# Designs tried in a protein design chat: VHH binders against Abasic site processing protein HMCES (HMCES). Part 4

Target 1, 269 residues: Abasic site processing protein HMCES (HMCES), of Homo sapiens (Human) (q96fz2)
Amino acid sequence: CGRTSCHLPRDVLTRACAYQDRRGQQRLPEWRDPDKYCPSYNKSPQSNSPVLLSRLHFEKDADSSERIIAPMRWGLVPSWFKESDPSKLQFNTTNCRSDTVMEKRSFKVPLGKGRRCVVLADGFYEWQRCQGTNQRQPYFIYFPQIKTEKSGSIGAADSPENWEKVWDNWRLLTMAGIFDCWEPPEGGDVLYSYTIITVDSCKGLSDIHHRMPAILDGEEAVSKWLDFGEVSTQEALKLIHPTENITFHAVSSVVNNSRNNTPECLAPV

## First folded at step 1 (VHH)

Design cc2 (framework vhh_8cml_1)
Fold by ESMFold2-Fast, scan of step 1:
Structure cc2 (fold): chain B 269 residues (1-269), chain A 122 residues (1-122)
Amino acid sequence: as target 1 above (269 residues)
Amino acid sequence: EVQLVESGGGLVQPGGSLRLSCAASGRTFSSYAMGWFRQAPGQEREFVALISWSGGRTDYSDSAKGRFTISRDNAKNTVYLQMNSLKPEDTGVYFCAAGKTYLYSSHEYDYWGQGTQVTVSS
């Protein structure tokens, strides 16, 4: 996973993240740095994306089940990175393989500090290699959605106008992430950055790509991943596995250029 | 900042019991996971037990399972380690540690006590 869509306006995104804390109270996540949130149909590594994380990371006396929503840079910069420019990091931290996450210092250290987050997206894009050509077919991959006014999931056969109407009730994709905090050696604001954990693709996606993000399907999985105060690293990692509860449709090549930021990027062809 | 002070260590015969206490400062205590670690002379610090900030999660090293019980009283800012069926290999300095995460590695804990000596010998 190297491209996502996260286009909802801040207020719609916030409402889509409504949750219950451990005491059963209905809540909305509190924003940090909301001005850094830039909605887009075409998010690439190094851009900021919204993530959920435990309030306990920021407040010593907070209930670890309470949530903050914050924009973070996609591409984890380890806390120990010594150079002044994060783009000079010599290895790619856009994704983190589930099978080696406890072997790699860049990921093991922040995991040990409970720095788990849930990466939010409308869905993600993947490019299928086509037989006998250099061209690849892009797909938009997302949770099954319910149609407004109909009992049934929205699908590829629906018109682009119908896709625009569904966003108010869109079920956001919730991907397991790890974040870290980097203090620039020359001073300045702390940089929060994340990586998306990846797993082997499920049967339904195997013809598109051999890997997929680790998707946290449902509020129980999301709450356990975020709650580093109550859920150990060992228990949280049991949530990291392929899921079949996913759907997709082919999209046009408009999405290929990360500068393109229009609804056409995810509209069915 | 959290300050931690351990107590309850001592000399006990094999098969005996000890209850260790760790007293912590202020309201910040209730937001921290707490751990007990031990160190024998010439050895590295070893994980013994941990408890989440609320007490809803506990875990133990293989050597401690079934013999030790960790608990906490957030109203009294105190963590306890009840040690039963003590063995000579349990001898060491026992340290209380506080961290914002529910973690097994000593490197991840932010605050440490001075330690309390536990000696299991005839």
Scores: ipSAE 0.000, ipTM 0.174, lowest interface PAE 13.4, mean pLDDT 84

Design cc3 (framework vhh_8cml_1)
Fold by ESMFold2-Fast, scan of step 1:
Structure cc3 (fold): chain B 269 residues (1-269), chain A 122 residues (1-122)
Amino acid sequence: as target 1 above (269 residues)
Amino acid sequence: EVQLVESGGGLVQPGGSLRLSCAASGRTFSSYAMGWFRQAPGQEREFVALISWSGGRTDYSDSAKGRFTISRDNAKNTVYLQMNSLKPEDTGVYFCAASHYYKGLPSQYDYWGQGTQVTVSS
């Protein structure tokens, strides 16, 4: 997973993340650094994306079931990184393979500290290799959406006005992530950065790409992944597996250039 | 295919206001993002304001933020630019433009109007 869409305005995104805490109380996640959130139809590694994480990471004795939403850098910078410029990290930490997560120091250490997060997106993009050519076909991949009278389906959107209505009550894709905190050696703000855990693709996606992000399907899975105060690393890792509850459609080559940031990036062709 | 015709330009004193209109002909107006650009004598075209297909998203240049408002009426195939607190530096030919892409770069626009003159003086 190397390209996503996360274009909702901050207030719409926040409402889309409504949840229940351990006591069954309805809540909205509280923002940290909201000004760093940059909506886009075409997000690449090293950009910031919104993630959910437990309030307990920031407040001693907080209820671990309460959620914070914060923008974090895509591309995990390990806490032990000793150089001044994190963009010069020589390791690719955009994704983390589920089968080696407990073997890699960059991921094992933050995972042991409970640094689990849920990465939010409208959906993600993958490029299917076309037999006999060097051209690849891009696809937009996302949760099946609930049909409502006012919201259209993404596959039935036939105009930009109908396309905008699709985002009312959109179910955000919720991907399992690991984050870490890096303190610049010479002082400065702590950098929060994340990686997306990847698994083998499900049967439905196998013709598009051989890998997929580890998707947390439903609030029970999301809650267990985030709640590091009550759910151990071993128990949380049982949530990491391929998901069949996913849909997709082909999109135009407009998405290929990450500078293109318009609804055309995810419109069906 | 779309044709664009601007109107509403004129001479105005500093601190004054003008409302520019851009009338589009063609069936697919609601499929385009619409932008306003301006060109001062001897300079390149610069971005002023941008509005999405439905009007749900807008963006402005730093010089236009807080003073100008872009809007559209898809039933009337028209985009508007309300300009307040005009300054001599706002003088130029104002162009509306249509693009399938929501971008503030002149090179991203496929269709252009002929322009309407705005002069902020005396």
Scores: ipSAE 0.000, ipTM 0.089, lowest interface PAE 23.0, mean pLDDT 85

Design cc4 (framework vhh_8cml_1)
Fold by ESMFold2-Fast, scan of step 1:
Structure cc4 (fold): chain B 269 residues (1-269), chain A 122 residues (1-122)
Amino acid sequence: as target 1 above (269 residues)
Amino acid sequence: EVQLVESGGGLVQPGGSLRLSCAASGRTFSSYAMGWFRQAPGQEREFVALISWSGGRTDYSDSAKGRFTISRDNAKNTVYLQMNSLKPEDTGVYFCAAYTKSFGYPSAYDYWGQGTQVTVSS
């Protein structure tokens, strides 16, 4: 997973993340650094994306079931990284393989500190190799959406006003992530950055790509992944597996260029 | 679906003790945080006690701290509220609740039992 869409305006995104804490109170996640959130139909590594994480990471006596939403840099910079420029990290940390997560220092250390997050997206993109040409077919991959007249399906939204209604009740894709905090050696703000855990693709997705993000399907999985105050690393890792509860459609090649940031990037062809 | 059934309510004298039980049926009881709430006539429903899905963490309202103990038995799909040093102001219908966390629009919802009456009076 190396390209996502996360285009909802901040207020819509916040409402889409409504949840219930352990005390039975309905809540919206509280923002950290909201001005760093940049909606886009075409997000690449190195850009900031919104993630959910436990409030307990920021407040020592907080209820670990309460959630913060924060923009983080895509591409984990380990806390132990000693150079001044994080772009000079020698290996790619955009994704983290589930099968080696406990073997790699860059991921094992933050995971041991409970630095689990849920990466939010409208969906993600993958490119299918086409036989007979060098052209790859891009696909937009996302949770099955509830069909209503208000939300509609993407394929059924023929008018501009109907397209806007598609997003009113959109179920965000919730991907398992690990984050870390890097303190620049020369001073400055702490950098929060994340990686997306990946697993073998499910049967339905195998014709498009051999890997997929570890998707947390449903609120119980999301809650357990985030709640590092109650859920151990060992228990949380049981949530990391392929899912068949996913859908997709082909999109145009306009998405190929990460500078293109329009609804056409995810529109069905 | 999770169905919750409370039991153990009754009439007790001030200073007495009572143990409430909540039996859960349906999916994945061990995945839910469980809580007790109470409601007196004409009042809002108020939080009493909470226990995490594993039983490792508990939380109490100020009125319940030091007097009430919440516990659970995941093998029996049951949560308990041991109430000691009961006061007349503890009188009310006690509800068991399962905390279901929802994601996306629309919002979260709770599974609730029908309640069990606790009356503290001479």
Scores: ipSAE 0.000, ipTM 0.196, lowest interface PAE 16.8, mean pLDDT 83

Design cc5 (framework vhh_8cml_1)
Fold by ESMFold2-Fast, scan of step 1:
Structure cc5 (fold): chain B 269 residues (1-269), chain A 121 residues (1-121)
Amino acid sequence: as target 1 above (269 residues)
Amino acid sequence: EVQLVESGGGLVQPGGSLRLSCAASGRTFSSYAMGWFRQAPGQEREFVALISWSGGRTDYSDSAKGRFTISRDNAKNTVYLQMNSLKPEDTGVYFCAAHPLYTKSGSYDYWGQGTQVTVSS
């Protein structure tokens, strides 16, 4: 995937990430660098997106099942990168293929350090080839959502209050990611950056695009992927496979321009 | 995927020491949490000690804490239980077990056949 939507206000996003600790009590993930979170309907590579990762990455004696939420740069900058400007990286690390992830130094090294994260989004965008034209049809792809009598729908939302009803109980898309930490050679803040693992598309998405993100469907899969203190790289990689538990609808060409950041980007056509 | 074989049991006097070993066959040992359990005559299996896949975390039963040490060597596909200050109450068959997650639950995926530990004078 090349573009996502993650537009929820920080407090709504945090509540959407509620999880149970080992005692069965509800917890919210603790934020790092919350000021760097920028909600958008149209997130592109090199922008920051929120990810979940284990607290143990930051605190030596932390319970590895406890979660931090942090904004990270989309496009993994390897720890060994020697130039001063990360945008000058000569190869694309926006996505990494599941079948070669252990063969590529940029991904194998952070995986060996347990640097697994869950990339959060409302959903992601893909462009379907249209016959007889150079235009492609964009689609917004997301988890099936539970509707209640009082919740709105994307297609029926016609006011700000109706849009709020759509998003209050939205099930966020949870994608398997790998992150790394890069220290600028001339000093400055450590850069945290991530890549999204990709797999072959499921049957339901095969007519839209041949690849899809590795989606972690449910809290058990999310917990195992994040818990690098108790779940090895080999065991975690068993979670990486296509899912059929996905839905989509066509959207307008408004999303094509990454500068457009409005609800029209994901509205059905 | 994992086959486990325990060794190192035997007869020892109270206050003595034994080191149990559990040799694993298969390519997934380094990705599994490993536990030691024991079963006294006429009793159900009880938890003794647990070690995470990396060796970075360990847990012990109250009776084992301070006397037993669990460790592992992933290069040798082996987990160990060093037992010191043994008591007659430690008598039983000791089993090693493997689970993909760090858990004290008895629902482990793979079990060894056990090794007998007898503490008697």
Scores: ipSAE 0.000, ipTM 0.314, lowest interface PAE 12.7, mean pLDDT 85

Design cc6 (framework vhh_8cml_1)
Fold by ESMFold2-Fast, scan of step 1:
Structure cc6 (fold): chain B 269 residues (1-269), chain A 121 residues (1-121)
Amino acid sequence: as target 1 above (269 residues)
Amino acid sequence: EVQLVESGGGLVQPGGSLRLSCAASGRTFSSYAMGWFRQAPGQEREFVALISWSGGRTDYSDSAKGRFTISRDNAKNTVYLQMNSLKPEDTGVYFCATKSYFSGPTEYDYWGQGTQVTVSS
């Protein structure tokens, strides 16, 4: 997963993240650095994206089931990285393979500290290889969405009118992430950065791409992934597997250039 | 957040011209279709004109066709409404509004506060 859409205005995004804490109290996540949130239809690595993480990471003795929402840099910079410029990191840390996460120091160390987050997006993009040409077909991949009329989930074959109404109640894609905190050697602000855990693609996506993000489908999975105070690393990793509860549609090549930031990037073709 | 500020309204005589401007703040102006609406005293808000995000497509109400021209300058984050051959019936507050692909056919995402146009002798 190397490209996402996260275009909702901050207030709409916040309401889409409404949740219940461990005691059943309805809550909205509390923002950290909200001014750094930049909505976009076409987010690439090194840009900031909103993530959910446990309040306990910031506040000693906080209820670990309470959530913070914060923008973090996409592309994990390990806490032990000793160079002054994080762009000099030799590893591509945009994604973290589920099968080697406990073997790689860059990921094992933050996991040991409970640094699990949920990466938020409208959906993500993947490029399907087309036999007989070097051109690739981009697809927008997202959770099934409820139609405004009670006639089932929205699909690519549905009318533009149905599509235009879904943003009001859009179900955000919730991807399992790992974050770390890096302090520049010469001093300065701590950098929070994340990676998206990847798994083998599900049957439904296998014709588009061989890998997919580890999607946390539903509030129980999201809560267990975030709650590092009650859920061990070993137990949390059991949530990391392919999911079939996704849908997709083909989009235009406008999305190919990450500098293009228009609704055309995710519109059905 | 997108903010829209209209300007260019005023008092003109029948047959006169005005050029309205709508300045948008925010980084995604070029991602939105832009529309102009008007509201006369005691009446509901009426559609006037629409321009697509790229400027490649425009649409006009029957009362605006042939007299009004909508245009946009994406580098300046501004949409314009050139109004010619103004009639007393064109009097009202003119609003600009944004529309994304994913907004409903009659739904606009953000609205300006309006600029007053008065056509009278």
Scores: ipSAE 0.000, ipTM 0.093, lowest interface PAE 22.7, mean pLDDT 83

Design cc7 (framework vhh_8cml_1)
Fold by ESMFold2-Fast, scan of step 1:
Structure cc7 (fold): chain B 269 residues (1-269), chain A 121 residues (1-121)
Amino acid sequence: as target 1 above (269 residues)
Amino acid sequence: EVQLVESGGGLVQPGGSLRLSCAASGRTFSSYAMGWFRQAPGQEREFVALISWSGGRTDYSDSAKGRFTISRDNAKNTVYLQMNSLKPEDTGVYFCAAQLGYKYSTSYDYWGQGTQVTVSS
């Protein structure tokens, strides 16, 4: 997973993340650094994306089941990185393979510290390789959406006009991530950055791409992944597996250029 | 966007009480943590009290602990500061502020214009 859409206005995004804490109390996640959230239909590595993480990461003795939303840089910069410019990191940390997560120090160390997050998106993009040509067919991949009879309706996604209605009740894609905190050697603000864990594609996506993000399907999975105060690394990793509860449609080549940021990026062709 | 309007300030004798209110307008009041700050003439703005968006967590400055209580009513889009056992050193302009984080610094997203509290006589 190397390209996503996360275009909802901050307020709509926040309401889409309504949840219950451990005591069953209804809550909205609180923002950290909300000014760094940049909605886009076409988010690439190096850009900031909103993630959910436990309040306990920021506040001593906080209830670990309470959630913060924070924009984080896509592309994990390990806490031990010694250079002054993180863009100079010699290896790619956009994704973290589930099969090697405990073998790679860049991921094993933050995971051991409970630095689990849920990466939020409208959905993600993948490019299907077509034999006999260098052109690839992009697809927008997302959770199945609920039809609302005569009102807010669906990712019917059969036309752009219908999509304005569906965003009000859009079910956000929730991907398992790992984050780390890096302090610039020459001073400055702590950089929070994340990677998306990847797994083998499910049967439904196998014709599009051989890998997919580890999707946390439902609030129980999301809660357990985030709650590093009560759920061990070993238990949390049991949530990392392919998901069949996913849908998709082909989109135009407009999405290929990450500078394009319009609804056409995810409109069905 | 959130707009904040404070009220309830005034003149009170030492040992007296005042209740400040901050009325918020805007779509997302219930998403914001709310703080109270104060500023005496010629001094920097200082933190007084903070309440999380849900009301489940509150924090106070050392000078406010035991005397002041912050609360909120999300149905009414209002945050309150109940001030008891007021002292002359509590005199200042009291500001309401909103943020989507939970910070003690003056780095808040929205600010009211303030309400004057004078403790004298």
Scores: ipSAE 0.000, ipTM 0.145, lowest interface PAE 16.3, mean pLDDT 84

Design cc8 (framework vhh_8cml_1)
Fold by ESMFold2-Fast, scan of step 1:
Structure cc8 (fold): chain B 269 residues (1-269), chain A 121 residues (1-121)
Amino acid sequence: as target 1 above (269 residues)
Amino acid sequence: EVQLVESGGGLVQPGGSLRLSCAASGRTFSSYAMGWFRQAPGQEREFVALISWSGGRTDYSDSAKGRFTISRDNAKNTVYLQMNSLKPEDTGVYFCAAGYSPKYLSHYDYWGQGTQVTVSS
């Protein structure tokens, strides 16, 4: 997973993240640095994306089931990185493989500190290799959506106008992430950055790509992944596996250029 | 940042008592939850007890409930573990820790060097 869509206006995104804390109280996540959130149909590594994480990361003795939403840099910068410019990191930390996450210091150390987050997106993009050619077919991949009065059921042949109406009640994709905190050696603001955990592709996606993000399907999985105060690293890693509860449709080549940021990027062809 | 130094360990008979102390230095003691962990020979470090920064919340492992009491004195930058009805199974090195999440080893930022507790006849 190297490209996503996360285009909802901040208020719509916040409402889409409504949740219940451990006591059953309905809540909206509280924002940190909301000014850094930049909606886009075409998010690439090194851009900021919104993530959910436990309030306990920011407030001592906070209820670990309460959630913060914060923009973080896509591409984990390890806390031990000693150069002044994060872009000079020699490793690609856009994704981390579930099978080696406990073997790689860049991921094992923050995971050991409970630095788990849920990466939010409308969905993600993958490029299917076409046999006998260098051409690749892009697909937009997302949770199945429910039919509502404001939005119809979603199908591959739906018109572009119908796609605009589905966003009012869109179920956001929730991907398992690991984040770290980097303090610039020369001083300045702490940089929060994340990586997306990847797993083997499910049967339904195997014809498109051999890997997929680790998707946390439902509020129980999301709550357990975030709650580092009550859920150990070993227990949380049991949530990391392929899911079949996913759908997709082909999109136009407009999405190929990450500078293109329009609804056409995810509209069905 | 905090530095932690444990004391109060020793040799005791089964059924005896010990009081462990953890003295903290540094500016941030009153901002941290404090925990006690222990490690027996050949075993992994395990949680024993925790206390919130204010002292208003405490929690214990199942093996410590009813026998051990954690407390803190923020004016003295010290956390205590009162251990009663000690058993041979309580033998190990006891560590105090300061951190943001008190139940899991990986969630503590600062650790003391440990103090040895031996329960034997």
Scores: ipSAE 0.000, ipTM 0.144, lowest interface PAE 15.1, mean pLDDT 84

Design cd1 (framework vhh_8cml_1)
Fold by ESMFold2-Fast, scan of step 1:
Structure cd1 (fold): chain B 269 residues (1-269), chain A 122 residues (1-122)
Amino acid sequence: as target 1 above (269 residues)
Amino acid sequence: EVQLVESGGGLVQPGGSLRLSCAASGFTFSNYAMGWFRQAPGQEREFVALISWSGGYTDYSDSAKGRFTISRDNAKNTVYLQMNSLKPEDTGVYFCAADYSYPTGLSEYDYWGQGTQVTVSS
C-alpha cells in the first residue's frame, strides 16, 4: 500500500472518527496540529496523513482509551536516524511486513514502546498487472459503505452522482500502523512519522495485488490496537491479518500521477 | 535553536510567594509537555510539577500539592509555576524542562533551561 485517498474536510473527518472510551462516553478525537491536515484524493509517501493514537502517548496518567488525531508523515523516520533531512533516509519505510515486524529494528523498537496508530483513509489504490502487457489497471479499495436512501451497501455499480452523496456518512478505512518520533539533530520540532503494516492479500483481492494493508475491521479491533496501556504488543499483533470485508472498483489512469488531486482519481470508470 | 529561559526566582521570607516563568523558543511549544524540577545544594534534581501539552493534565510532587500551581499559555510559549506558602526546604535552583513523547520519563526530559535560584530564608 503506496497510495491512498483522504479527502474529507477536517470537520467531516473528525465526526467520522466518533468513538466510545472505556467508560462508554461518546467522544470525538482531539486534534494535534490540525493545520497540517491536507485533504487529497491522491496521497503518496512523504505526505502527511491523519492517524489516530492513544492520548496516553502525550499525557501521563491519561485514559489510554481516549484518542488523539494527528497528521503524521507517511514513511517512518526511526528515532535513531542521524541525518538532518528525513528525505535522505535510504530505507523504504512506507510499509512494514507483518511477518518481519519484530525482526526489523526500525519497527520493533517503536512497537515495543506501544507506538501503534490507526491510519485513516477513504480507501487505498492498487495497480493490477495485466497479462501480456506492461499496462496496469488501478483500483480503489475501501470498506463496504451503507446506502441510506436504498437500505443497502453502496458499491461499484452505483452512478457517479450517488458517490457524491455518501461522503457525509463514509466509513473510513482503518489501517494498522506503527509510528515513531524523530528529533532533528540540529534542533527543531519533533517529527511524527508512520508506516502501514502489510499482510498477504485476501482471496477477494488476490487478482489485483498479492499484498494488502492490515485492516482493523470495527471499533473493537481499532480500540485494542490503539490501547497500548492495556493491550500488550503480543496481543495487539493477533489483530494483524487479512480481511475479506473489503470492496473495490476500477478507476481511471488519472490517479497514476500523484500530482493529480481530483474526484476523478477515485470515481468508478 | 531550542531555548528555555527561566525567570522570577529570588529571595523570599518563609510563608511568601513567587511566580516562576519559563519562556520557550525554537520548537512547537504546544506539542510539548512541560515540567518543573528543582535541585537543592548537593542533592539530585527532583520532580516538582508537570503539565501536559494541552494543559488538560497536571501532576505534582507530594511536597508541592496544595501549595504550587503549574499553568501554561500556549499563545505566549510560556509555562508558569505559582509557589505559595514557601518554606526553607523549597530553596534550590528551579529548572524548566520540555518532553515530547511517552517514552521519555520525567527525569529524562529532552530540553532543559539553565535554572533560576529560589532562596527561602528566615
Scores: ipSAE 0.000, ipTM 0.157, lowest interface PAE 14.8, mean pLDDT 84

Design cd2 (from cd1 with D99G Y100P S101Y Y102D P103Y T104W G105S L106S S107T E108A; framework vhh_8cml_1)
Fold by ESMFold2-Fast, scan of step 1:
Structure cd2 (fold): chain B 269 residues (1-269), chain A 122 residues (1-122)
Amino acid sequence: as target 1 above (269 residues)
Amino acid sequence: EVQLVESGGGLVQPGGSLRLSCAASGFTFSNYAMGWFRQAPGQEREFVALISWSGGYTDYSDSAKGRFTISRDNAKNTVYLQMNSLKPEDTGVYFCAAGPYDYWSSTAYDYWGQGTQVTVSS
């Protein structure tokens, strides 16, 4: 996973992240650096994306089940990186393979510090290599969506005007991430950056791409991944596996250029 | 040749203070996180405190928090541990360590000093 959509306005995104703490109280995540959130239909590595993480990372005595939402840079910058420009990092940290996460010190160390986050997106894009040509077909991949009233379109959101209204109750994709904190050598604000854990693709996606992000399907999985105060690294890693609860549709080549940021990027072709 | 040389250990009464120093040579000190670990007789080496390569992040064991302060001087290639309100349980050999990550586990550290003895007793 190297491209996502996360276009919801801040208030809509916040409501989509409503959750219950361990006491069963309904909550909205509290924002950090909300002005750094930039909605986009076409997010690439090095851009900021919203992530959920435990409040305990910021407040010593906080309830570890309470959540913060914060924009973080996509592409984990290890704490040991010494150059002034994070984009000069030679190592690709956009994704972290689940099978070697405990072998790689750049990921093992922040994971051991409990630096687990949930990366939020409308969905992600993958490019299918076609057997008979060198052209690749992009797909938008996302959770199955359920209409609130059970009335209307069972599978018919194919026109652009109908697609605009689907976002009011969109179920956000929740991907398992690891983050780290980097201190610029010349001073300035600490940079928070993340990587998305990847697994072998499920059967349903195997014809599109051989890898997929580790998706946390449902509130129980999301809560356990975030709650580093109560859930150990070993227990949390049991949540990392392929899932079949995913759907997709083909999209226009407009998405290929990461500078294109319009609804056409994810509209069905 | 990489070297870490601790100093400042000694005998002190309960409630007293000591300041440990660790002088580093043979590597680019400002690129490394530094940690202090201690080992009591018959026990395993345990984490005490750490400081990031820039000095912007510090962390402490529960037993050290509020009593000990770690700091560094990158111009002098030296890391310090100021220890206040010392207790008999703080007795042990104190080791300085350097590694690429500011992490509590000894496995994150590549270079180690020989240690300096701290004894807290009347």
Scores: ipSAE 0.005, ipTM 0.213, lowest interface PAE 13.2, mean pLDDT 85

